# Miniprotein binders against q9bqp7: the designs that were tried, part 118

Target 1, 240 residues: q9bqp7
Amino acid sequence: VPQNWFPIFNPERSDKPNASDPSVPLKIPLQRNVIPSVTRVLQQTMTKQQVFLLERWKQRMILELGEDGFKEYTSNVFLQGKRFHEALESILSPQETLKERDENLLKSGYIESVQHILKDVSGVRALESAVQHETLNYIGLLDCVAEYQGKLCVIDWKTSEKPKPFIQSTFDNPLQVVAYMGAMNHDTNYSFQVQCGLIVVAYKDGSPAHPHFMDAELCSQYWTKWLLRLEEYTEKKKNQ

## First folded at step 13 (miniprotein)

Design Bf22
Fold by ESMFold2-Fast, scan of step 13:
Structure Bf22 (fold): chain B 240 residues (1-240), chain A 86 residues (1-86)
Amino acid sequence: as target 1 above (240 residues)
Amino acid sequence: SPKEELLKLIEELLESVEWLLKEAEELYKLGDPWYALWLARMALDFAEDAARLAEETGNPELIRRAKELIERAKELIEEIERALKK
């Protein structure tokens, strides 16, 4: 259905580890560019219904918390999310000297929530690393690439106050993951193939995180939807 | 007027809930029961919001439509949860 169809997987690449793979996780810095990010594309191509539901959610929160209370709430959610990502990067990095004080300060209910997932994570290949699709011209910053239960995955870490994903970041999470996957598979800075995705929703109260595993077939289905969103973005940009 | 704006809000909410339920059903058929469940639960939350607002209007048609969407969301959630339990 997309006019500019391109494959998510790169047949020239293997998902098997080899001796030439780096022993430390890759961390390619994200360069500010005119090339759109995955999050920008998704934000600019939200459906009318997605926009309405997000606005209605904001209205309900403001009614409950007040304007100042809502600002505090959203700032705290973003700060907690940022700290959670920083803690995970630190935990998964094979660094020789982690500061014990910093490690303790980053420990939270969210970290407790993901412990059972982390024990199944190994072979970390990339952390907080930039990806660029050189043919389709989009960029992104992915959280993690590692083996989950023996399968190489793009892993996306999410925080939630409830047993439901946070609405501002809930829409299009699978599209975000496969967009990063397709970019990495065609980015010359990387040599391996990733075919699976994993969205992990961690809970503030420490209750067990929910792992949303996406196999290769499901990733291919979502990739088609991502390509349609990218085409919509490109068309909108041309007509502005 | 505030009443006319409330009626418009309810109508858009009902339409958006119908869209969420359709999306959840399609994702479930696509092979993603987990994400479908998240959207179905979101649909229930907004359907309950619509029912609360509809009750404020006293409009029996809006109340009926909101309650039907609540039941559809609950049925879909139960179906997906059963599938996820092995």
Scores: ipSAE 0.793, ipTM 0.930, lowest interface PAE 0.7, mean pLDDT 86
Fold by OpenDDE base, second read of step 14:
Structure Bf22 (fold): chain B 240 residues (1-240), chain A 86 residues (1-86)
Amino acid sequence: as target 1 above (240 residues)
Amino acid sequence: SPKEELLKLIEELLESVEWLLKEAEELYKLGDPWYALWLARMALDFAEDAARLAEETGNPELIRRAKELIERAKELIEEIERALKK
């Protein structure tokens, strides 16, 4: 049980977004501060087993691709991920309908992969927006807040390359999502509450993306795990 | 020795596979079959890696253990996949 328990949901906020659908998604910039990011907390609190597995994967990849090949692979994966997020932001943003959509960004297998998911996405409330949990003292940059099949979700978009998935991208994803949910639900910059999470795994080959839906109950369970990781990070930081 | 280092690596890998399978089972019980499936598939991949490395050593015990973990991973994957199709 976490020593510093804090609720994921804010009882002072209504579950239903107020009827004023903001015509424009929120995009709060991430401020550089001493506050750790969700990603940093998760990376610094990986188990020995997680670290070992990541290192083994790296070693295996280097053996197969060579050192230079692995660097190129990693760079390419990162670039593809960025382009995918940029393309999604462009698709989901009402204002960017006016900017010449780089047609090349839209012609990716990843974009093809998520088309069926995008059909079920509506009511976009935030895109690439910073969240801060003032009490628990962490920050994050969430990809999207929108309704998925009529449920308001924090949506996290991931890219996967078959047959060699990038192992780093999926291990703590549920924790990342609930961390963003908890922060948003208690961030004064947001007037609404999110109760669900969605992880979407897009595939390079254009095969249908996989939606991992997390209901309020599952989110609450992962929230407890997140709090434990945050406590571990805090303790580690005090000892440095 | 390089051989001793390899043996140690295989042991650590096998332990990590066992850990992954345990985590997958726990998450499956928790009601997250998707994430459980992902961990189980990861466990399978690393178990197969362990088996290949074990074969290079010629150590029958390590080979046996790796193969057992492969089968456990496959069984768990199949179970979760059946649950997701329902």
Scores: ipSAE 0.365, ipTM 0.737, lowest interface PAE 1.6, mean pLDDT 88

Design Bf23
Fold by ESMFold2-Fast, scan of step 13:
Structure Bf23 (fold): chain B 240 residues (1-240), chain A 86 residues (1-86)
Amino acid sequence: as target 1 above (240 residues)
Amino acid sequence: SPKEELLKLIEELLESVEWLLKEAEELYKFGDPWYALWLARMALDFAEDAARLAEETGNPELIRRAKELIERAKELIEEIERALKK
């Protein structure tokens, strides 16, 4: 099938707010089966150069920290990222009682980093919610769908440690966002149209987070690249 | 030998950095200066790694190539930052 026939935006959906939309953000659970996830597709279709650079980064980290030190470092990065996402979900959820949070200083740094972005976030529609592209047969778990500066966005929260960035989370991040967007726009569990993306890079030391906004045109261009990765994945799966 | 393995590693690193810089340049022209900037900064980090390894070998050509990639990465970073008004 020609990739140019699969649009990222759903022509049958309105980009205007729907009165029948739920007042509480959607949180559809991820159902796993043989349908590939966005992250699996991207991971299994990395270029040889991406694979080599990630392996070289790992080798350098192991040389610096030792095998056990590297494992502890990556485990800590994962845990801090998880806690950061949990904190953001709690902050953005309409809750009458605030959840008890870990008072970890590193987590506080990330939350401090993102405060100025959160001031521009409103109209939350979905949090930690599963999406499935009904036609292209892939699934994903997106972080957040909300208005950023008046534009409805798929928002991806990421953490970064300076001077040691977690390089694995940087590759293909725009493709991940548009894959979620296209899936949501064609998922019967959702009624609204999302046309913009936002990648928010929060810093461990509390330095102001960087917002990377992707408009509709840029999202459409990345969608084409995502479709190529999906086709590459499908071909590799047939040949294995 | 360890020397042959190091030379092979440096060659693959130089090729991968060249690829990464090309990707960053194409994404910048494509219309995504921020993602291009992130990839260009990554290219600088790996170019510096290549230069360090090349210095260890004492090979003038590898050292020259690595330093050239460092300068290309710095130049691209500066160009993108200027375009972003930073």
Scores: ipSAE 0.794, ipTM 0.927, lowest interface PAE 0.8, mean pLDDT 85

Design Bf24
Fold by ESMFold2-Fast, scan of step 13:
Structure Bf24 (fold): chain B 240 residues (1-240), chain A 86 residues (1-86)
Amino acid sequence: as target 1 above (240 residues)
Amino acid sequence: SPKEELLKLIEELLESVEWLLKEAEELYKMGDPWYALWLARLALDFAEDAARLAEETGNPELIRRAKELIERAKELIEEIERALKK
């Protein structure tokens, strides 16, 4: 059990909108500072097995593609992911027009892959928005907060070129989502409560994306694991 | 030597695959079959990598261990997939 347990949910908040809520999705800019990000905490507390598997995957890719080919491949994966996120932000933003959208992005396999998920997404409250846990002192940039099948969720969009998860985005995905959730629930820039998570893996070939829904109970269990990772990170920094 | 480096690589792969399978099983028991399935599939991929490398060495213990991990990964994948279909 973590030494300094803190609740993921804020008892003073509701998941229902109120009259004072903004009419457009929030997009609070991420400010770089000395406070660690979710991704940094997770990266600095990887197990030796996680580190080894990522290095082995990298070596296999370099053997297949060469050093330059691997750099090009990773740059392309990053660019495709960025474009996918930009397309989703455009689609989910109420002020976007069809004429302002990138027609080529709308025809991508990734967007085709996610269409059946998007049909169940509504009530968007935040897009590409910064969160900070004011008590636990960590920050993050979440992709989306919206209702999925009527449940308010932190939604994380992932891309994969094959109908299989990408290794770098597979490890600790649920921890990343609940870390954002806990931060948002205790961030004064937000007024609502999120209790559910959704990880969506979209496929380049247009195969149907897999929606990984995490209810409040599952999020609470992953929150405990996140707190342990955060504690490990804090101890490592104190002993440097 | 290159052979000793390869043997060490295979041992580390086998250890890491065992860790992945344990993680996947624990997450499945915790109530997350989708994430467990993703980790189990990843375990299969690396177990197959270990088997290919082990076969190149001709070391019968490493070959047997790698094939055992492949079967364990396949069994876990099938179990989780059946649960998800229900």
Scores: ipSAE 0.816, ipTM 0.938, lowest interface PAE 0.7, mean pLDDT 87
Fold by OpenDDE base, second read of step 14:
Structure Bf24 (fold): chain B 240 residues (1-240), chain A 86 residues (1-86)
Amino acid sequence: as target 1 above (240 residues)
Amino acid sequence: SPKEELLKLIEELLESVEWLLKEAEELYKMGDPWYALWLARLALDFAEDAARLAEETGNPELIRRAKELIERAKELIEEIERALKK
């Protein structure tokens, strides 16, 4: 049980956004501060087993691709991920309909992969928006807050290269999502509450993306795990 | 030697697959089938890589072990996928 328990959901906020659909999604900039990001907390609190698996994967990839090949691969994966997120932001943002959409960004297998998911996405409330949990002292940049099949979700978009998935995107994704949910639900910049999470895994080959829906119960379970990771990080930082 | 390093890597991959499968099974039992599915798919990927690398070494025991783990991973994936369709 976490020593510093805090609820994921804010009882003072309504489950339904009261106000008219904001015509424009929120985009709060991430401020550079001493507050750790969700990503940093998760990376610094990986289990020995997770670290070991990642190292083994790295060694395997270096053996197959060489050191330079592995660097190139890693850089390419990162670039593809960024371009995918940029393309999604452009698609989901009402204002960017006016900017010349770089047609090249939209012609990716990843964008093709998520088309069926995008049909079920509506009511976009936030895109690439910073969240801060003031009490628990962490920050994050969430990809999207929108309704998926009529349920308001924090949506996290992931890219996967078949047949070799990027192992880093597997272990802590649920924790990342609930961390963003908990922060948003208690961030004063947001007037609404999110109770569900959605992880969407897009595939490079354009095959249908896989949605991983997280209901309120599952989110609560992962929230407890997140709190433990945050405590571990805090303790580690005190000892450094 | 490069060969010894490769053999060690294969053994480590096989151990990782076994661990991932165990964790996937546990998560599946705990009622998180989609995350279990992720781990099982990851296990399959590692097992397939181990099999390919083992074939390069020509070590029949490593090849056998890798193939067995591939089948176990596939079975678990199929089980979880069936549960998610229900």
Scores: ipSAE 0.454, ipTM 0.752, lowest interface PAE 1.5, mean pLDDT 88

Design Bf25
Fold by OpenDDE base, second read of step 14:
Structure Bf25 (fold): chain B 240 residues (1-240), chain A 86 residues (1-86)
Amino acid sequence: as target 1 above (240 residues)
Amino acid sequence: SPKEELLKLIEELLESVEWLLKEAEELYKMGDPWYALWLARIALDFAEDAARLAEETGNPELIRRAKELIERAKELIEEIERALKK
């Protein structure tokens, strides 16, 4: 049980966003501060087993591609991920309908992969928006808050290269999502509450993306795990 | 030797697959089938990589072990996917 328990959901906020659909998604900039990001907390609190698996994966990839090839691969994966997120932001943002959509960004297999998911996405409330949990002292940049099949979700978009998935993006994804949910639900910049999470895994080959829906119960379970990781990080930082 | 390093890597990959499959099975039993599915898919990918690398070494035992783990991973994936469709 976490020593510093805090609820994921805010009882003072209504589950239903007030009827004024913001015409424009929120985009709160991430401020550089001493507060750790969700990503940093998760990276610094990986289990020995997770670290070991990642190292083994790295060694395998270096053996197959060489050191320079592996660096190139890693850089390419990162670039593809960024371009995918930029393309999604452009698609989901009502204002960017006016900017010349770089047609090249939209012609990716990843964008093709998520088309069926995008059909079920509506009511976009936030895109690439910073969240801060003031009490628990962490920050994050969430990809999207929108309704998926009529349920308001924090949506996290992931890219997967078949047949070699990037293992780093798998283990802690649920924790990342609930961390963003908990922060948003208690961030004063947001007037609404999110009770569900959605992880969408897009595939490079354009095959249908896989949605991983997280209901309120599952989110609560992962929230407890997140709190433990945050405590571990805090303790580690005090000992440095 | 490069060959010895490769053999060691294969063995480590196989151990990782076994661990991932066990964790996936546990998560599946705990009622998190989609996360279990993720781990099982990762396990499959590692097992397939181990099989390919083992074939390069020509070590029949490593090839056998890798193939067995591939089948176990596939079976688990299929089981979880069936459960999610219900």
Scores: ipSAE 0.458, ipTM 0.757, lowest interface PAE 1.5, mean pLDDT 88
Fold by ESMFold2-Fast, scan of step 13:
Structure Bf25 (fold): chain B 240 residues (1-240), chain A 86 residues (1-86)
Amino acid sequence: as target 1 above (240 residues)
Amino acid sequence: SPKEELLKLIEELLESVEWLLKEAEELYKMGDPWYALWLARIALDFAEDAARLAEETGNPELIRRAKELIERAKELIEEIERALKK
């Protein structure tokens, strides 16, 4: 699928702040719909090799931890991720009030890990906000849209426990970011344009997080790959 | 049999690691060294898993193939790391 049929960037939009842009970050709720999510599309179009590697990773973890230990491990990974995202939303939202429980969330190693990245983040425009591509008919829930070192980015926050990354969340991370970007750029609920992506990998031990910056050219190349996955999803659904 | 299942597992693992290394190489050439490096490191981990399983079988050809994938992964990792330091 040629990228020129469905461009990632909207020529009618600017990445500069508009007078009409709200002073507080947007948080549009995700509505239940028959329209597929980015995560569903990616999950349903994994290659046989991706499926095999994820199954082998799971098998190895179960061998090491036992079935109950694996369930506890995965539950803990998701809980830590949820807490990390809640803490970041609180930190980046100027209208939030701190409570004693919120102060405890801010003490995690993951939050320490991202401190140097957060110093370069400003102009937050959206937090935990739903996006929908009007023409391509897919939805998503993005973590954050803000300026990173002066460039407006879709920012995706990831946690890693080193040395055992959670492989399922690692495959297709750049595709997920550009899918959200393309959706936001064509969603009438938003008025601005995003051309860059940022994947931030935070570490449990508090070691400095890694910022993976994706410029407009790289985002365009990943967009082409996302369109192929979306086409594959659509074809598979027709044949079921 | 358990031996036949192990051999099939090793073959599928070797094929999947080859695919992942090819993906990492293509993404590196496309202009994403960091994500390519991340995938190459995952490929190394699975290549080492394949070598461990192959050693258990005592099959010289499977051991050789797994070790070649380990070497390819290490070479790719070194190449990308050198590029990132420039």
Scores: ipSAE 0.824, ipTM 0.938, lowest interface PAE 0.6, mean pLDDT 86

Design Bf26
Fold by OpenDDE base, second read of step 14:
Structure Bf26 (fold): chain B 240 residues (1-240), chain A 86 residues (1-86)
Amino acid sequence: as target 1 above (240 residues)
Amino acid sequence: SPKEELLKLIEELLESVEWLLKEAEELYKMGDPWYALWLARFALDFAEDAARLAEETGNPELIRRAKELIERAKELIEEIERALKK
């Protein structure tokens, strides 16, 4: 049990999104603070086994691609991910705020992959928006808050080149989602509460994306795991 | 020796595969089959890697252990995939 237990859900906030669909999604800028990001907490609290597996994967990839090839691969993966998120933000943003849609951004296998998911996405509340948990002292940048099949979710978009899991994204993705949920639910910049998470894995070849829905119960379970990681991080920083 | 380093790497890899499988099984029991499936697929990939490396050493015990973990991973994947199709 975490020593510093804090609820993922805020009892003071209504579960019902106020019927006023905000005409414009929130986009709160990330402030550079001494406060650790969710990503930083997760990276610094990886288990020895996780670190080993990542290193082994890296070594294997270097053997297959060479050092320069691996650098190029990593750069390309990052760039593709960034472009995909930019394209999604453009798609999910109201038409009036659409800067000239770079049509080239929309012509990707990843965008094709998520089309069936996007049909079930509505009521976009936030896009690329910063969240801060003031009490637990962490920050994050969430991809999207929207209704998926009528349920308000924190949505995290992932890219995969292959139907095979990408090791970097697999281990802590649920923790990242619930960390964003918990922060948003207690961030004063937000007036609503999220009870569900959604991880969407988009594929480069345009094959149908996989939605991984997280209900309130599952989110609560991962929240406990997140709190333990946050405590571990905090302890490590006190000892430095 | 390079051989000793390789043997150590294989052992560490096998231990990590066992850990992944255990965590996958736990998550499956907790009601998160999709995440369990991802971990199980990782376990399979690394178990296959361990098997290949073990074959290079010619160590029959490491080969056996790696193959056993491959089968366990496959079984778990199949179980979870069946559950997700229901």
Scores: ipSAE 0.512, ipTM 0.793, lowest interface PAE 1.2, mean pLDDT 88
Fold by ESMFold2-Fast, scan of step 13:
Structure Bf26 (fold): chain B 240 residues (1-240), chain A 86 residues (1-86)
Amino acid sequence: as target 1 above (240 residues)
Amino acid sequence: SPKEELLKLIEELLESVEWLLKEAEELYKMGDPWYALWLARFALDFAEDAARLAEETGNPELIRRAKELIERAKELIEEIERALKK
């Protein structure tokens, strides 16, 4: 049980749209500061088994591709992921200029993969937006907040060249989603409540993306695990 | 020696696969079959890696342990997939 437990949901907030909600999705820039990011907390509290498995995966890839081949592969994966995120932001933004700028990105296999998911996405409230937990003192940059099949979700977009998730982006991904959720629910820059998560893995060959939906109960359970990781991070920092 | 380094690698891999399978089982029981399935599939991949390395050493105990983990991973994957098809 975490010693410094704090609720993921804010009892003063609703997931329903109201008159004060902006008509344009929020895009608050992430500012560098001493406050730790979600990704930093998770990286610094990985188990030795997680560290070992990621290093073993890397070693196997280098054996298959060579050192130069692995660098090229990794750079390409990151570039394709960046382009996918840019295309999704363009598609989900009401601004015509963004859609025109990114037209060529809208034709990728990853975008084809996610089309059936996008049909169920509406009511976009935030895109590539910074969140900060006012009380627990951590920050993050989330991909998207929108309704999926009528439920307001923190949505995380992932790419994979094969019809399975990529190990490097899979570990702790549900914790990352709920950490963003809890931060947004307690961040004064936002007025609404998010209770659900969605992890979407899109495939390069255009095969249908898988939507991993996390309901409020599941998010609440992952929130407890996130609080333990945050507590572990804080203890490690005190030991300096 | 190179053989001692390989044996240490195999031992750490076996321990890490056992941890990963335990994590997958706990997440499945918690109510997340999809994430559990992803972790179980990684566990299978790494268990097969451990079996390959163990066979290179000719060590019967390491080979046995690796094959046991492969079977545990396959059983968990089959159980989760069956639940998801309902």
Scores: ipSAE 0.830, ipTM 0.938, lowest interface PAE 0.6, mean pLDDT 88

Design Bf27
Fold by OpenDDE base, second read of step 14:
Structure Bf27 (fold): chain B 240 residues (1-240), chain A 86 residues (1-86)
Amino acid sequence: as target 1 above (240 residues)
Amino acid sequence: SPKEELLKLIEELLESVEWLLKEAEELYKMGDPYYALWLARMALDFAEDAARLAEETGNPELIRRAKELIERAKELIEEIERALKK
C-alpha cells in the first residue's frame, strides 16, 4: 500500500462535462519546472528486469541492423511517432480544419489504422495539454481527452511496427495513462473529471488499431501501482 | 570467459521471462487481458531468444528451461486469446 495515498478521482468534480465546456480543446503548455514528468518517474523506476529486457532487445536489434542501422531505426520510429501525433492533433482539432492539412501527414499507415477508432471519438476536451498534480508533485503532457464510445477518456496514442512491437512504449503505458488521469482530475486548469483511459496502438501497415480500454476499476488498480512508482522515485531522489 | 558470460546472460534472460509471465498472469487476473497478452507475447519472444542462445552453448539444461518457458508463454497467450474471443 502506498504510504502517500491520494485518490485518482476528485469527489468535488462532476463526472458530467458541464454544458459550458468550451467547444475548443484545451492546450495548456508544459512549463519547464523542477517537477518530474510522468515519463521521467517511470523511466527512473524501471525494475532491473525491465531494464535488462530493454537492453537485450537493443542488443538484438544492433546485432541485426548494426549500430548505425539501429540509430537510424530509432530515429525513424521517433519521427514516425511525432508525425502521427501531429496528424492526430490536426484531425481532432476543430481550428486546424481550416489550415491546409499537410496531406502527406494524413496518408500514413498509422492514420489509416486508427480510422475506425476515430469514428468512436467525439467531444474532444484537450489535445497535447499539460497536466500537473499539485499535491503529488508531478507533471505530464497528455495526448488527448475525448469521449470514446460515449465515455470520457484520457487517450494515449501509440505506434507499433509489426511484427516486432517497440517494447519501450508499452510496458508502463497503463501507468502513464492513470498518472495523467489523476493529475487532470486534480489540476485546477481543468473543470471536469476523467474516469476511463484508452490506449490506442496504431500499426504502420494500416491494419486496424487496437484499443485498450481501461474502466474506472482498472484505472484505480493501476493508480495504486503508479503511486508506488512515484514513491520509489521520490525516495531515490532524496538519497541522491 | 565469453562462454561463461553467455551462460549468465541466458540465465538472466530466463529469469526475466519468468518474471514477465508472472506479471502477465497477474494482469490477466486483474482484468486487463490486453496488456497481459502483450506481456505474454513479449515473454514468448524472449524465451525463444533464450532458446536460440542456449542452443549455441549446447547446454541441455538451459535449452530445456527455455523450451519449457516457450510452452508456458504459448499456453498463456492461447488462454487469453480465447477469453478475448468470448
Scores: ipSAE 0.553, ipTM 0.807, lowest interface PAE 1.1, mean pLDDT 89
Fold by ESMFold2-Fast, scan of step 13:
Structure Bf27 (fold): chain B 240 residues (1-240), chain A 86 residues (1-86)
Amino acid sequence: as target 1 above (240 residues)
Amino acid sequence: SPKEELLKLIEELLESVEWLLKEAEELYKMGDPYYALWLARMALDFAEDAARLAEETGNPELIRRAKELIERAKELIEEIERALKK
């Protein structure tokens, strides 16, 4: 059990709709801070095996594409991911205007890939919104909080190109989701409780995305693993 | 030397694939077959990488170890995929 254990769910909060909940999704801006982000904690506490595998993947890609080709490939993956997130935010936010949307963002294979999942998404409460765990002192920027098949979820949208998947964001993805969940549940900027997670991997060719649903029990198990990573990060920082 | 660097690379790949397979098995038992499947597929990809490099060395033991990991990864993938269909 982690030394600084803290519960993922807030016993003072309900997961049921509240009449005082805002009708428009929350979008709290992420403020640059000395407090570590979820992604920094996870990056700084990777195992030697994770570090090695990411470096080996990079070397294989460079052998195939060349140095410049690899840089172009990774820039393109990043840009496509960014555009996919922007398109989803536009689709899920009724207040988006035509000036804030590009026609091309709505027609990508990635958007086609997630259509069947989006049909089950409703009750959007937060989009591209900052979270902070006030007691455990970490921050993050989550993609989406919405009901999936009637369950309120932290939703993480991912892109993948077949056959050469970008593996960097695959490691520790469930830990990232539960870290955001725990932060939101203890952030005074939010009033609701999230107990479930959903990771959605969209495909460039438009083939159906697969939803990875994490129930409350699974989220609790990953939360313990996240707390161990956070403890490791804190100890490493104290020794510098 | 280049040969020594290649042998070190193969050993580190074999160790890392072993780690991925162990992680995938533990996550599957914990109740997350989907994330376990992602890691098992990653293990297969790197096991195949190790096999290609091992064949360049002509070392029978390295080739055998890499092929064994490929089969272990395939078996785990099949097991998890069957579970996901239930």
Scores: ipSAE 0.825, ipTM 0.940, lowest interface PAE 0.7, mean pLDDT 86

